# Designs tried in a protein design chat: VH-VL binders against ATP synthase epsilon chain (atpC). Part 8

Target 1, 149 residues: ATP synthase epsilon chain (atpC), of Salinibacter ruber (q2rzv2)
Amino acid sequence: MADELTVDIVTPDERSFQGPANGVRAPGIEGSFEVREDHAPMIAAFGIGPLIVKTQAAHEYADMHNDRIIFATSGGFLEVIDNKVTVLAETVEPASEIDVERAESAEERAKRRLEEGVQEEERETHEAARDRARNRLRVAMGKVGTRQS
Key: E = the ipSAE of ESMFold2; O = the ipSAE of OpenDDE; V2 = 0.75 times the mean of E and O plus 0.25 times the DockQ between their complexes.

## First folded at step 2 (VH-VL; framework fv_vorsetuzumab)

Design v03a (from v03 with heavy chain N57R; at its last look DockQ between E and O 0.02; V2 from the best seeds 0.00; counts 0 for: pae E 7.3 > 2, placed apart)
Fold by OpenDDE, look of step 2:
Structure v03a (fold): chain C 149 residues (1-149), chain A 123 residues (1-123), chain B 111 residues (1-111)
Amino acid sequence: as target 1 above (149 residues)
Amino acid sequence: QVQLVQSGAEVKKPGASVKVSCKASGYTFTSYGMNWVRQAPGQGLKWMGWINTYTGRPTYADAFKGRVTMTRDTSISTAYMELSRLRSDDTAVYYCARSYPLFKGYYYGMDVWGQGTTVTVSS
Amino acid sequence: DIVMTQSPDSLAVSLGERATINCRASQSVSYSGYSYMHWYQQKPGQPPKLLIYKASSLESGVPDRFSGSGSGTDFTLTISSLQAEDVAVYYCQQSYSTPYTFGQGTKVEIK
């Protein structure tokens, strides 16, 4: 048997996942990147997007789909050392816990603000809010790319 | 003096298995990881996986998981790669290649290669 | 998987002239000042031979006309003065993450 990654996903509020995994995909600044077994050491920032853990291990706080757990994240840092993956995320929400109606409202609110016109210094804030909402909706609906890097 | 010597050419039928050996000499066998790379005729190189020769722990590429088994016999400094359920597109030259360091194979390239083993799969 | 793309697929260079091969990774293969990129030379009927490791380190016994450079996603192998014995297929390879992957190869010929 091949060894697996040990993955630990934490936010300021809670530990969202801990356990073995065959891979972790995160939305990096230069595109999504995937960590697998025997990955070189790395510290990388990631942004808004899906955080995917490939694992057969059951987890009570996440939906398992095709041996993958999909989280919506707003960003953070990922560290890889000796097959230990530590994810420090600002927010992490498994698909099953995403409030779709709340996300829809959030998207519309952000879009409206952008359409009404905002100061340049505030534009990024509203754009980020929109993107976070859209990400939550996509994750909740399972509309996440399944491509492996 | 450092070398990897692989077993001879194999001809197999579809559905069969093949086991290729790679004997190391001239260095401490268990201090280097052993990779397996294949090359189909006229094609590029494809990494199959590697084995920690000290612990015996293998890591396989997804494309070969379930069909490939990598093992080693430290007493004779030999690594083995077995590929099962062979099909025509498995026809290739198979290489063993060491990498260093043992538990951090990602640091360096594959600096010593076997001479290759031709495996032909045909009905 | 990290996809390695070499360019060009084939290169014809006159003897004594510079040969340049590029390799692009689909994502960064560098960290903490190191690039986990390697270059190999393969002649017909022979196994690959390691030329450059960690993007720019020359393997022992390799002529110094070979050099490697680059970081992140873009890497280059340079043969400063092409010799007759340099006719071969050259491959880049990343060991940043499994599965380790190779470029498709670049055939270098004499013009």
Scores: ipSAE 0.033, ipTM 0.656, lowest interface PAE 4.1, mean pLDDT 89
Fold by ESMFold2, look of step 2:
Structure v03a (fold): chain C 149 residues (1-149), chain A 123 residues (1-123), chain B 111 residues (1-111)
Amino acid sequence: as target 1 above (149 residues)
Amino acid sequence: QVQLVQSGAEVKKPGASVKVSCKASGYTFTSYGMNWVRQAPGQGLKWMGWINTYTGRPTYADAFKGRVTMTRDTSISTAYMELSRLRSDDTAVYYCARSYPLFKGYYYGMDVWGQGTTVTVSS
Amino acid sequence: DIVMTQSPDSLAVSLGERATINCRASQSVSYSGYSYMHWYQQKPGQPPKLLIYKASSLESGVPDRFSGSGSGTDFTLTISSLQAEDVAVYYCQQSYSTPYTFGQGTKVEIK
């Protein structure tokens, strides 16, 4: 079989996506990075942000230009070896399936709790909830980065 | 309840190999990475590498590249570390330690450690 | 490789008094508000035990007399009121860049 780049995106409960790609962009902890064909073996952690699969294959989750699939992710771990990208993430949600009302409510609840003050041991939890909700909103509304080639 | 149980002590000659096992229980084995750390007598801790238990992909410290092999068997929730071409300065206690919640976006440290396996390399 | 340097190498503290251990990294181990630095306790005859992860987050089951602070290159572990069971060697460890590295250890004793 051909040595094309393939992507396998897995959450604890399911495989969220599997298919061919010409690139995968992930929100690395030190900044956005991209994997393409014949990339050297790599292991990287990534955080809350957009996960973008660049693909020419037709797909129901593709954006309006039909050349990429954009997911909101809560963070995870990425490996690439032999042109296979394996993404392990807690949550992965395609832009078209994000419930904007629920994401807006989640952000407002987290922001309100943080503004009212929380115990130190709870602060990280509320900040993560806020950041996840903000990311889901930005992904759903198409406010994620500029297109690159 | 979460537990890592390592194989027993080993005595080896220089040039030989040793393979230490680490049996995990009480959690989903493939949800956490497995690290290997050693401690020479009277010395501090030295990280040897880790394995992604979901994919089986290891990452090795440069000091051990070429001599260490880390593997796992998901059917019995067990990680392995094999060190070859042993030298007398490889005498140490070898620990397995879980970390890297593989489906999270950050590193939480090594929260569960095995009891340690003493490897003695004697000319 | 990132070198982690602890100070002091050993520390003697009276029961009930504060113990402070410092850890300095040879380069930043923090990025965007996350610190990839952790503290471990190793009691005599036992494997290491995680105390603090991400510089300041207390691991579950660890007494609240332990706390961590700092960011970037400079980190501190504090034991607010030393107890007999706190006699141990304490290690800092970075997970920012492979190889992950530990400090040389700080031995804490009572007196």
Scores: ipSAE 0.024, ipTM 0.648, lowest interface PAE 7.3, mean pLDDT 86
ESMFold2 (binder alone), look of step 2: mean pLDDT 92; pTM 0.948

Design v03b (from v03 with heavy chain N57K T59Y; at its last look DockQ between E and O 0.10; V2 from the best seeds 0.00; counts 0 for: pae O 9.2 > 2, placed apart)
Fold by ESMFold2, look of step 2:
Structure v03b (fold): chain C 149 residues (1-149), chain A 123 residues (1-123), chain B 111 residues (1-111)
Amino acid sequence: as target 1 above (149 residues)
Amino acid sequence: QVQLVQSGAEVKKPGASVKVSCKASGYTFTSYGMNWVRQAPGQGLKWMGWINTYTGKPYYADAFKGRVTMTRDTSISTAYMELSRLRSDDTAVYYCARSYPLFKGYYYGMDVWGQGTTVTVSS
Amino acid sequence: DIVMTQSPDSLAVSLGERATINCRASQSVSYSGYSYMHWYQQKPGQPPKLLIYKASSLESGVPDRFSGSGSGTDFTLTISSLQAEDVAVYYCQQSYSTPYTFGQGTKVEIK
């Protein structure tokens, strides 16, 4: 009798997903967390990692088993109130749209720059680039779940 | 230029309410959260809460929950903080301060502050 | 609530000398290589001004004599060569968990 969980994932340029869901899993600062129907009101920031919408609804981004949509995200903000989840993130890439070759190149460039001993004030930038690329690869390759590295 | 301009000073009696406005300019208002921070005379800074300017949902520090209401009007890029049942120890300067792009999380501090609004609660 | 404790409460430093302010959080405010800790400067009659965000990143327009370091629970703000205009109260602040909390402040004066 409870209303379905609805999810609205928005980037500055567009709405990346809107639809029903059974759950949303996000890469929170204390670790991965999940929101389901009738979740208490909550806000949370999240970082670089997989954002997973658990849904049986048909969608072009759904995985091979048609039971989830997996996005690579650069981090953002999640809010849940009254069975509506709003996700605001700078980037949200569905697994099927990730350019694996470009992500591999981006990771390699970032790793090389970090090995070269970049200045301390630039280190975070290169670490973030590495982490984003690594996450995009994991999402694209289907290495997402409770076993993360 | 990025700017937050607050409403002018207020003098109130105990038990009254005050509503402070904070008008943003020079950036996309709904892309950044808005904090409210107060500073009593001779005291440090105390966070009161913030509002998600995109959704309009506020989040209050426990010390102020039940007495504070934070809202915003996106059509005029303005955030509001209303404090009710004022006490003499609510005498303070009240600041609005934007923090973190809502689409990037909590990685940045409060990078732009309003000029402050002095609220004096006297009998 | 995460308690932020600064030391010292006040500090007198000669012009051109190094000033060091410490901030300790009652629990870690760092996760996955990121520190949700920021430093502000406040001069009398003015609003606070962000100096350092994420523990060590210098805000635009802030002189490079300011630097931040630390992670977890222990953080340091350093002014490498104190100038007259650096006389102010300095606050640390965590944005790891609500309620966001500030340290009690450290007043820096010219000796």
Scores: ipSAE 0.007, ipTM 0.619, lowest interface PAE 8.6, mean pLDDT 85
Fold by OpenDDE, look of step 2:
Structure v03b (fold): chain C 149 residues (1-149), chain A 123 residues (1-123), chain B 111 residues (1-111)
Amino acid sequence: as target 1 above (149 residues)
Amino acid sequence: QVQLVQSGAEVKKPGASVKVSCKASGYTFTSYGMNWVRQAPGQGLKWMGWINTYTGKPYYADAFKGRVTMTRDTSISTAYMELSRLRSDDTAVYYCARSYPLFKGYYYGMDVWGQGTTVTVSS
Amino acid sequence: DIVMTQSPDSLAVSLGERATINCRASQSVSYSGYSYMHWYQQKPGQPPKLLIYKASSLESGVPDRFSGSGSGTDFTLTISSLQAEDVAVYYCQQSYSTPYTFGQGTKVEIK
């Protein structure tokens, strides 16, 4: 009987994923980190990037690559307790649900604002917007890193 | 300024329960996990469990499952560890210890410890 | 459970000399270039004090004569020049997986 993680990914609006998994990879502050079976209990923040669930479970609207479901997330918190992984994310979007045109427009808008010049206090806002858009595009195109975290 | 202050020494009889408190100050209580570690006289350190202070969800080491209860009161930044059905071999100093938030590259140890609570179990 | 085994159990070192403590994990506590190993110092009547985290990172306020190294299953704590105040029991601890586990401790004394 193989042990595995139970993963629950939720946003304020919906539950994006619930089911067994062999691992969860989230974009941490210093790069992506991975939760595996019997991982030490933890609570960790994650930022903009790909949220990856390694699982055999099918997801109708998720981007599946090599038994990995890839979501674009804007950040949140991840909790691990006794092989239960709870992900509380601000946003979670599977690749298939990402509006590429919208993301492209968003990236361009943010990029333009940054190029035109913004107040220092607003720079982070536009940079975040840019990064979110880029992440969505990368996820949508399946261009996510393969490095283990 | 960051510190954990534990409740005083306890003397209990076998079969009784003990509840140790750990009050945190100098930091945001719910931003860090709280561990409990005990040390029998002249022995090493044994991890008992961990509680997510934000959610209140605990994880217990198998050795203590069924006898230990970890809770927290966020309103007073205090963590609690209750051990029931005490035995003589439960005689030990019990420590609460804060964990860093865990991120990639931030798998820190227990950086802040309480002063310890001596629990003596004797008939 | 991951078993942590320290060696030696006790160590007597002359003042100013190097003290070396080893810690072996029953399985790797490293992943993706990170090692989830920590070292603590405990003096009599006091709680443990974090010295090294993540195998080689020096905790704030800890003298730089303390250092940690290693990866995978084998780790080392080194005191480059033993001081009188370094007399204590030292513990390694893994946070790679639950349950957290400590080594049995190494008592460091002055020769």
Scores: ipSAE 0.008, ipTM 0.593, lowest interface PAE 9.2, mean pLDDT 88
ESMFold2 (binder alone), look of step 2: mean pLDDT 92; pTM 0.944

## First folded at step 4 (VH-VL)

Design j08 (framework fv_indenebart)
Fold by ESMFold2-Fast, scan of step 4:
Structure j08 (fold): chain C 149 residues (1-149), chain A 124 residues (1-124), chain B 115 residues (1-115)
Amino acid sequence: as target 1 above (149 residues)
Amino acid sequence: EVQLLESGGGLVQPGGSLRLSCAASGFTFSSYAMSWVRQAPGKGLEWVSSISGSGGSTYYADSVKGRFTISRDNSKNTLYLQMNSLRAEDTAVYYCAKGIYPWRSTYYYGMDVWGQGTTVTVSS
Amino acid sequence: QAVLTQPASLSASPGASASLTCTLRSGINVGTYRIYWYQQKPGSPPQYLLRYKSDSDKQQGSGVPSRFSGSKDASANAGILLISGLQSEDEADYYCMIWYSSAVVFGGGTKLTVL
């Protein structure tokens, strides 16, 4: 490793990222938060939103400045201990791999189902689908950061 | 059917300027990133520049930064490359190329359809 | 040092298989990159063949025969284009490409001769 802070992002199906990083920003349930080197031990839940890794090494998913990777996530847990950040996410999708047209279609379908009436319990499922689609669109369009998130 | 047709190539003297055009048809032009790739006589492929579907993001090879400008007119389905301060090393066939997926960050990655190319010769 | 390195030439017999390599510079892990492959015949523009990142993340170009496939050799830090059942019309220049450091980077190309 080149840095003492390392990041490991895993889902039930795969490891989405592993390597040294300068920081990780997650969409916490009480608001966005960032973990940098020498952060105190913690565990925090996060929801639907952008997950940002500030990169230290060259990576295909890195943005135009080669300094960050942005993922769309549907939620999970983040643990930091001894400069190791472990992200256990239900889903993560790199900005560069998001199909904007399919995300737009998913948002419209969820919105239409909510407008045409569903049972109360089903309503929350469709609202989550809409929010996941909106998050994918926001991430793909680069609408991330402290002022807009 | 997807078609790309380059034009504007020709013979210019060192220090001169030239504007290339690429007319696109058969797909929703504004949804796809576009690129210019060149090939000098007997040499390999060299990327020149890329532009996002909206035109909001542009990228350039270090060898052309400050001299070349990529742009697009989505109302005319046309891609442009403005070339200034031309050098002998810019002599090449210039290809227009279409990104693979609509609305994805395809300007980061590969192109699937290429035009026939237009020849630029910088010589005195 | 070049980001992508390809052998200048390769020859193989009709009906045989050819493995074309695309080696990434030391320090750049091939495992993280999507590698694109292009074929160019004399007097023609390049044709998109395929892209390969992993077995779960790959794509074949339209009309490209199944005898063309992509893979990686992690120990060599290289991407591989495999052409099986070589035919005379496969004689061409082959280029690999990645997105690296805000740029499209092409390999130098390999001239495949079928004889």
Scores: ipSAE 0.011, ipTM 0.632, lowest interface PAE 8.5, mean pLDDT 86

Design j09 (framework fv_indenebart)
Fold by ESMFold2-Fast, scan of step 4:
Structure j09 (fold): chain C 149 residues (1-149), chain A 124 residues (1-124), chain B 115 residues (1-115)
Amino acid sequence: as target 1 above (149 residues)
Amino acid sequence: EVQLLESGGGLVQPGGSLRLSCAASGFTFSKYAMSWVRQAPGKGLEWVSSISGSGGSTYYADSVKGRFTISRDNSKNTLYLQMNSLRAEDTAVYYCAKGIYPWRLTYYYGMDVWGQGTTVTVSS
Amino acid sequence: QAVLTQPASLSASPGASASLTCTLRSGINVGTYRIYWYQQKPGSPPQYLLRYKSDSDKQQGSGVPSRFSGSKDASANAGILLISGLQSEDEADYYCMIWYSSAVVFGGGTKLTVL
């Protein structure tokens, strides 16, 4: 008999999601991956990208996009054991909570600094800032995770 | 089903303090963000403060930051607003409101259920 | 300047339709924000009506009649609450709301008079 999959998404600041789900898709370092019911025990790292919780319960809640709740994340680790998925993320921001103007400003600042030239040791920092801002914009606009083959 | 009941409002002098309470029932209180929203006589809605389900995150309107403190006691299903250094412009009906999302600990989502409100009058 | 602007009042006849606007400040693109709508009758707390971001991302409040719907006018940079088949009980104050800059922001409200 299969048990219900449950998902718990936590950051250093708060617990962003807790409840039943049909699956979780994370932006793995080598490409997106999905955990479903009865998945084998696993720990996987993920990076900047969309984190998607698939749940029938999402029909009753905001931020649902056709049985999905979509977050922008900057990276972390996902653990699966006994049909419990625990996501330990550096940041997790629901699509509806993203400040589009701030994200646009952050992207422009990072692009400008990269174009003006930064020392090698700062380049990775500014590239990450740009990528986080771009991810926030895509998630806010509903363009990520809506149609992926 | 879901009910929110505010209390603690009253008449207070400028510079005084009041503590508002909101008793919640009919839902799993600890899973929902809660907010305080006020409305001055004859005026529109003004957001005051929000708190996550766990109480780990709090947010305030600039007009009340440093004077008001939002808190909750999940064991008692009660939301609080401690109001210090009250001013005439704080005169309003104060509503507590429940966040829409039962599976998230968010602090600024739209609100779906509102209490009846409690009146705070700061007399000059 | 105000983030959200609503006209102070609007009048419409019973049975007609009313379009209530919520205009975002210049520089804030309405296309990317989810707009929440609330109804408030005298002596009562606000009631959640609906939220609208797009036709694929919208939600109606519990018990809210289907004659209430949300949309957007990109050219006006505004969200719209449409009330069709106006009834006398629709006379109320209507507020729009968005999340912006880590804060809940309400519009000033529109008083709808049905006469």
Scores: ipSAE 0.006, ipTM 0.526, lowest interface PAE 10.8, mean pLDDT 83

Design j13 (framework fv_indenebart)
Fold by ESMFold2-Fast, scan of step 4:
Structure j13 (fold): chain C 149 residues (1-149), chain A 124 residues (1-124), chain B 115 residues (1-115)
Amino acid sequence: as target 1 above (149 residues)
Amino acid sequence: EVQLLESGGGLVQPGGSLRLSCAASGFTFSSYAMSWVRQAPGKGLEWVSSISGSGGSTYYADSVKGRFTISRDNSKNTLYLQMNSLRAEDTAVYYCAKGIYPWRSTYYYGMDVWGQGTTVTVSS
Amino acid sequence: QAVLTQPASLSASPGASASLTCTLRSGIYVGTYRIYWYQQKPGSPPQYLLRYKSDSDKQQGSGVPSRFSGSKDASANAGILLISGLQSEDEADYYCMIWHSSAVVFGGGTKLTVL
């Protein structure tokens, strides 16, 4: 009876989540994708964006509706096999722990540098910094995903 | 069983410093948010500070911001509160308290287990 | 204005029911908040009673009798702690609490006297 999906989210610093879930959505390189119960085996890379765990389990990072956990992530890999999802992420930051003011400052700094003109060798670095900050802001403000589906 | 034991309280002069400790046992300490809550003599509960399970996020009451620092050592199962520039208004019993669920979001910092408290008196 | 307001005192008879209110400041909508309730007896630390957001999002503390329950009064913008079948040991101070603006906020507390 392996109907229950389990999710394990690990970063170099800690295990950010472990438990049962109804689904997990990741910001795949080619676009957002979602893994649910009985998904085919898969390994996929993901980038900067929201990582969403849909679960009704009591959890420190649960949102105000208690039906999902939203993380801001900078990228990683997701593996699914036998109803077990393992996420190996560079970073994951739960929505409830995001410092909005710091994220706003980081976005403004990156935008200003890009507008002033950066060396071609550094363009990608500043764009990534801007994108990480924008993602953290969207996650903190709840402008990602839907509660019902 | 879950146990929380506070220590480090005492009498201190205005402008002085104290470091409170809370020794935790009976649960996976690193998985739970922890808080400090104080109660002045004859008064109600006043939240002081909270820290996430990993220590990555900290929150402070406006009245203590810049003077108090919350920290934790997960290898020692111990929570700390460093109190600097103490004022007479900081006189209270200080309670250590555990978050309700493992890996709970910071938005839902409720406490289910409280220590016995340690008394801090700031007086000349 | 205080974020959470509780009546300073309330008296009720043994066997009766007591409704303790926790009113949120205007501009803060009670419907979206999870309200925690704590009981404190003289000389003791607070004890966790329960939390209530909705009928589908609530939790009872370990060992807390079922006669303690939570609810909300949307028209009053208030959370409610209901204690049915009052016992003498229920005489205590009761505090409500919410998480608001990256802070834990306690109400001022209600002293319940069982006469």
Scores: ipSAE 0.005, ipTM 0.509, lowest interface PAE 11.8, mean pLDDT 84

Design j14 (framework fv_indenebart)
Fold by ESMFold2-Fast, scan of step 4:
Structure j14 (fold): chain C 149 residues (1-149), chain A 124 residues (1-124), chain B 115 residues (1-115)
Amino acid sequence: as target 1 above (149 residues)
Amino acid sequence: EVQLLESGGGLVQPGGSLRLSCAASGFTFSSYAMSWVRQAPGKGLEWVSSISGSGGSTYYADSVKGRFTISRDNSKNTLYLQMNSLRAEDTAVYYCAKGIYPWRSTYYYGMDVWGQGTTVTVSS
Amino acid sequence: QAVLTQPASLSASPGASASLTCTLRSGINVGYYRIYWYQQKPGSPPQYLLRYKYDSDKQQGSGVPSRFSGSKDASANAGILLISGLQSEDEADYYCMIWHSSAVVFGGGTKLTVL
């Protein structure tokens, strides 16, 4: 492990993570993808889903799930260059900090709105709200999956 | 290496006040959330209050809201609990406890190191 | 209604196994919560034993023997502390704990008697 991968996760409000890692998995627009050491330079957009940092060095970090740290994210961009991954995310919420009750309420509210009917102009907004709530619940449960292609 | 030492307990009359202190050593104090947990004689553990590493966030049990104030002085590695309007039911051993992980706000999750406790007795 | 419920007492023989339960109130799904376990002996402060959310998210406290382990019973909506190969020094009060609704919540505690 001579070529060390480092990861930096930043939102507008804070730096959520910084340190060595073995990989980063992001919820890409067309499906989940993973960046490991010696990856070619890249910039990729990602959406609502789990953001996973794989690392053995960060066992003392909050929300360490064995060798993984799992976040719920609402989207952003990931840049990789010279074994440095920079994640610029709109939101990043560690699994242990997710308010499950609020997420359940948000999901139910969004589902009810969509089932009762919304104006077409608002449909995508309510679908995104539902998807963010579902993602937070899945991350809280440790249910990390990818969409079937 | 990691040590927590409580002080400030004693006998006080109902309606009185006490300030508890917890001196911390052996870790980067400002990086960890801290909590106060009490235990009445012969009873179970009851959470009292928690504070984030920076001191920016505080949380209280409903039974102590408005009467107790948690604070910390990171320059002195010391946690405090100011207790006002004390009642007989506040009689307990008060423990300070350290959060398990450094970094972000984790004050509301798991505690791994506990002090020896300091006894508070509220009686007339 | 209490958020966490533990049996007041449990007894088991040396060398046997003890299974301690921590039941969450109806409406609170145990699957979402990380359950922390603490051991307390008379005259001593609590000692951190372990935490358990699921198999890939669990941690043992420093110096805690491997015969202590955590799990969950989804049908009972409960967290479980298993102590295998019981020894006399395991006689203690055991507390479960979760973070719920901006509060640290402890169970009422189970007194384990080894005899």
Scores: ipSAE 0.006, ipTM 0.589, lowest interface PAE 9.4, mean pLDDT 84

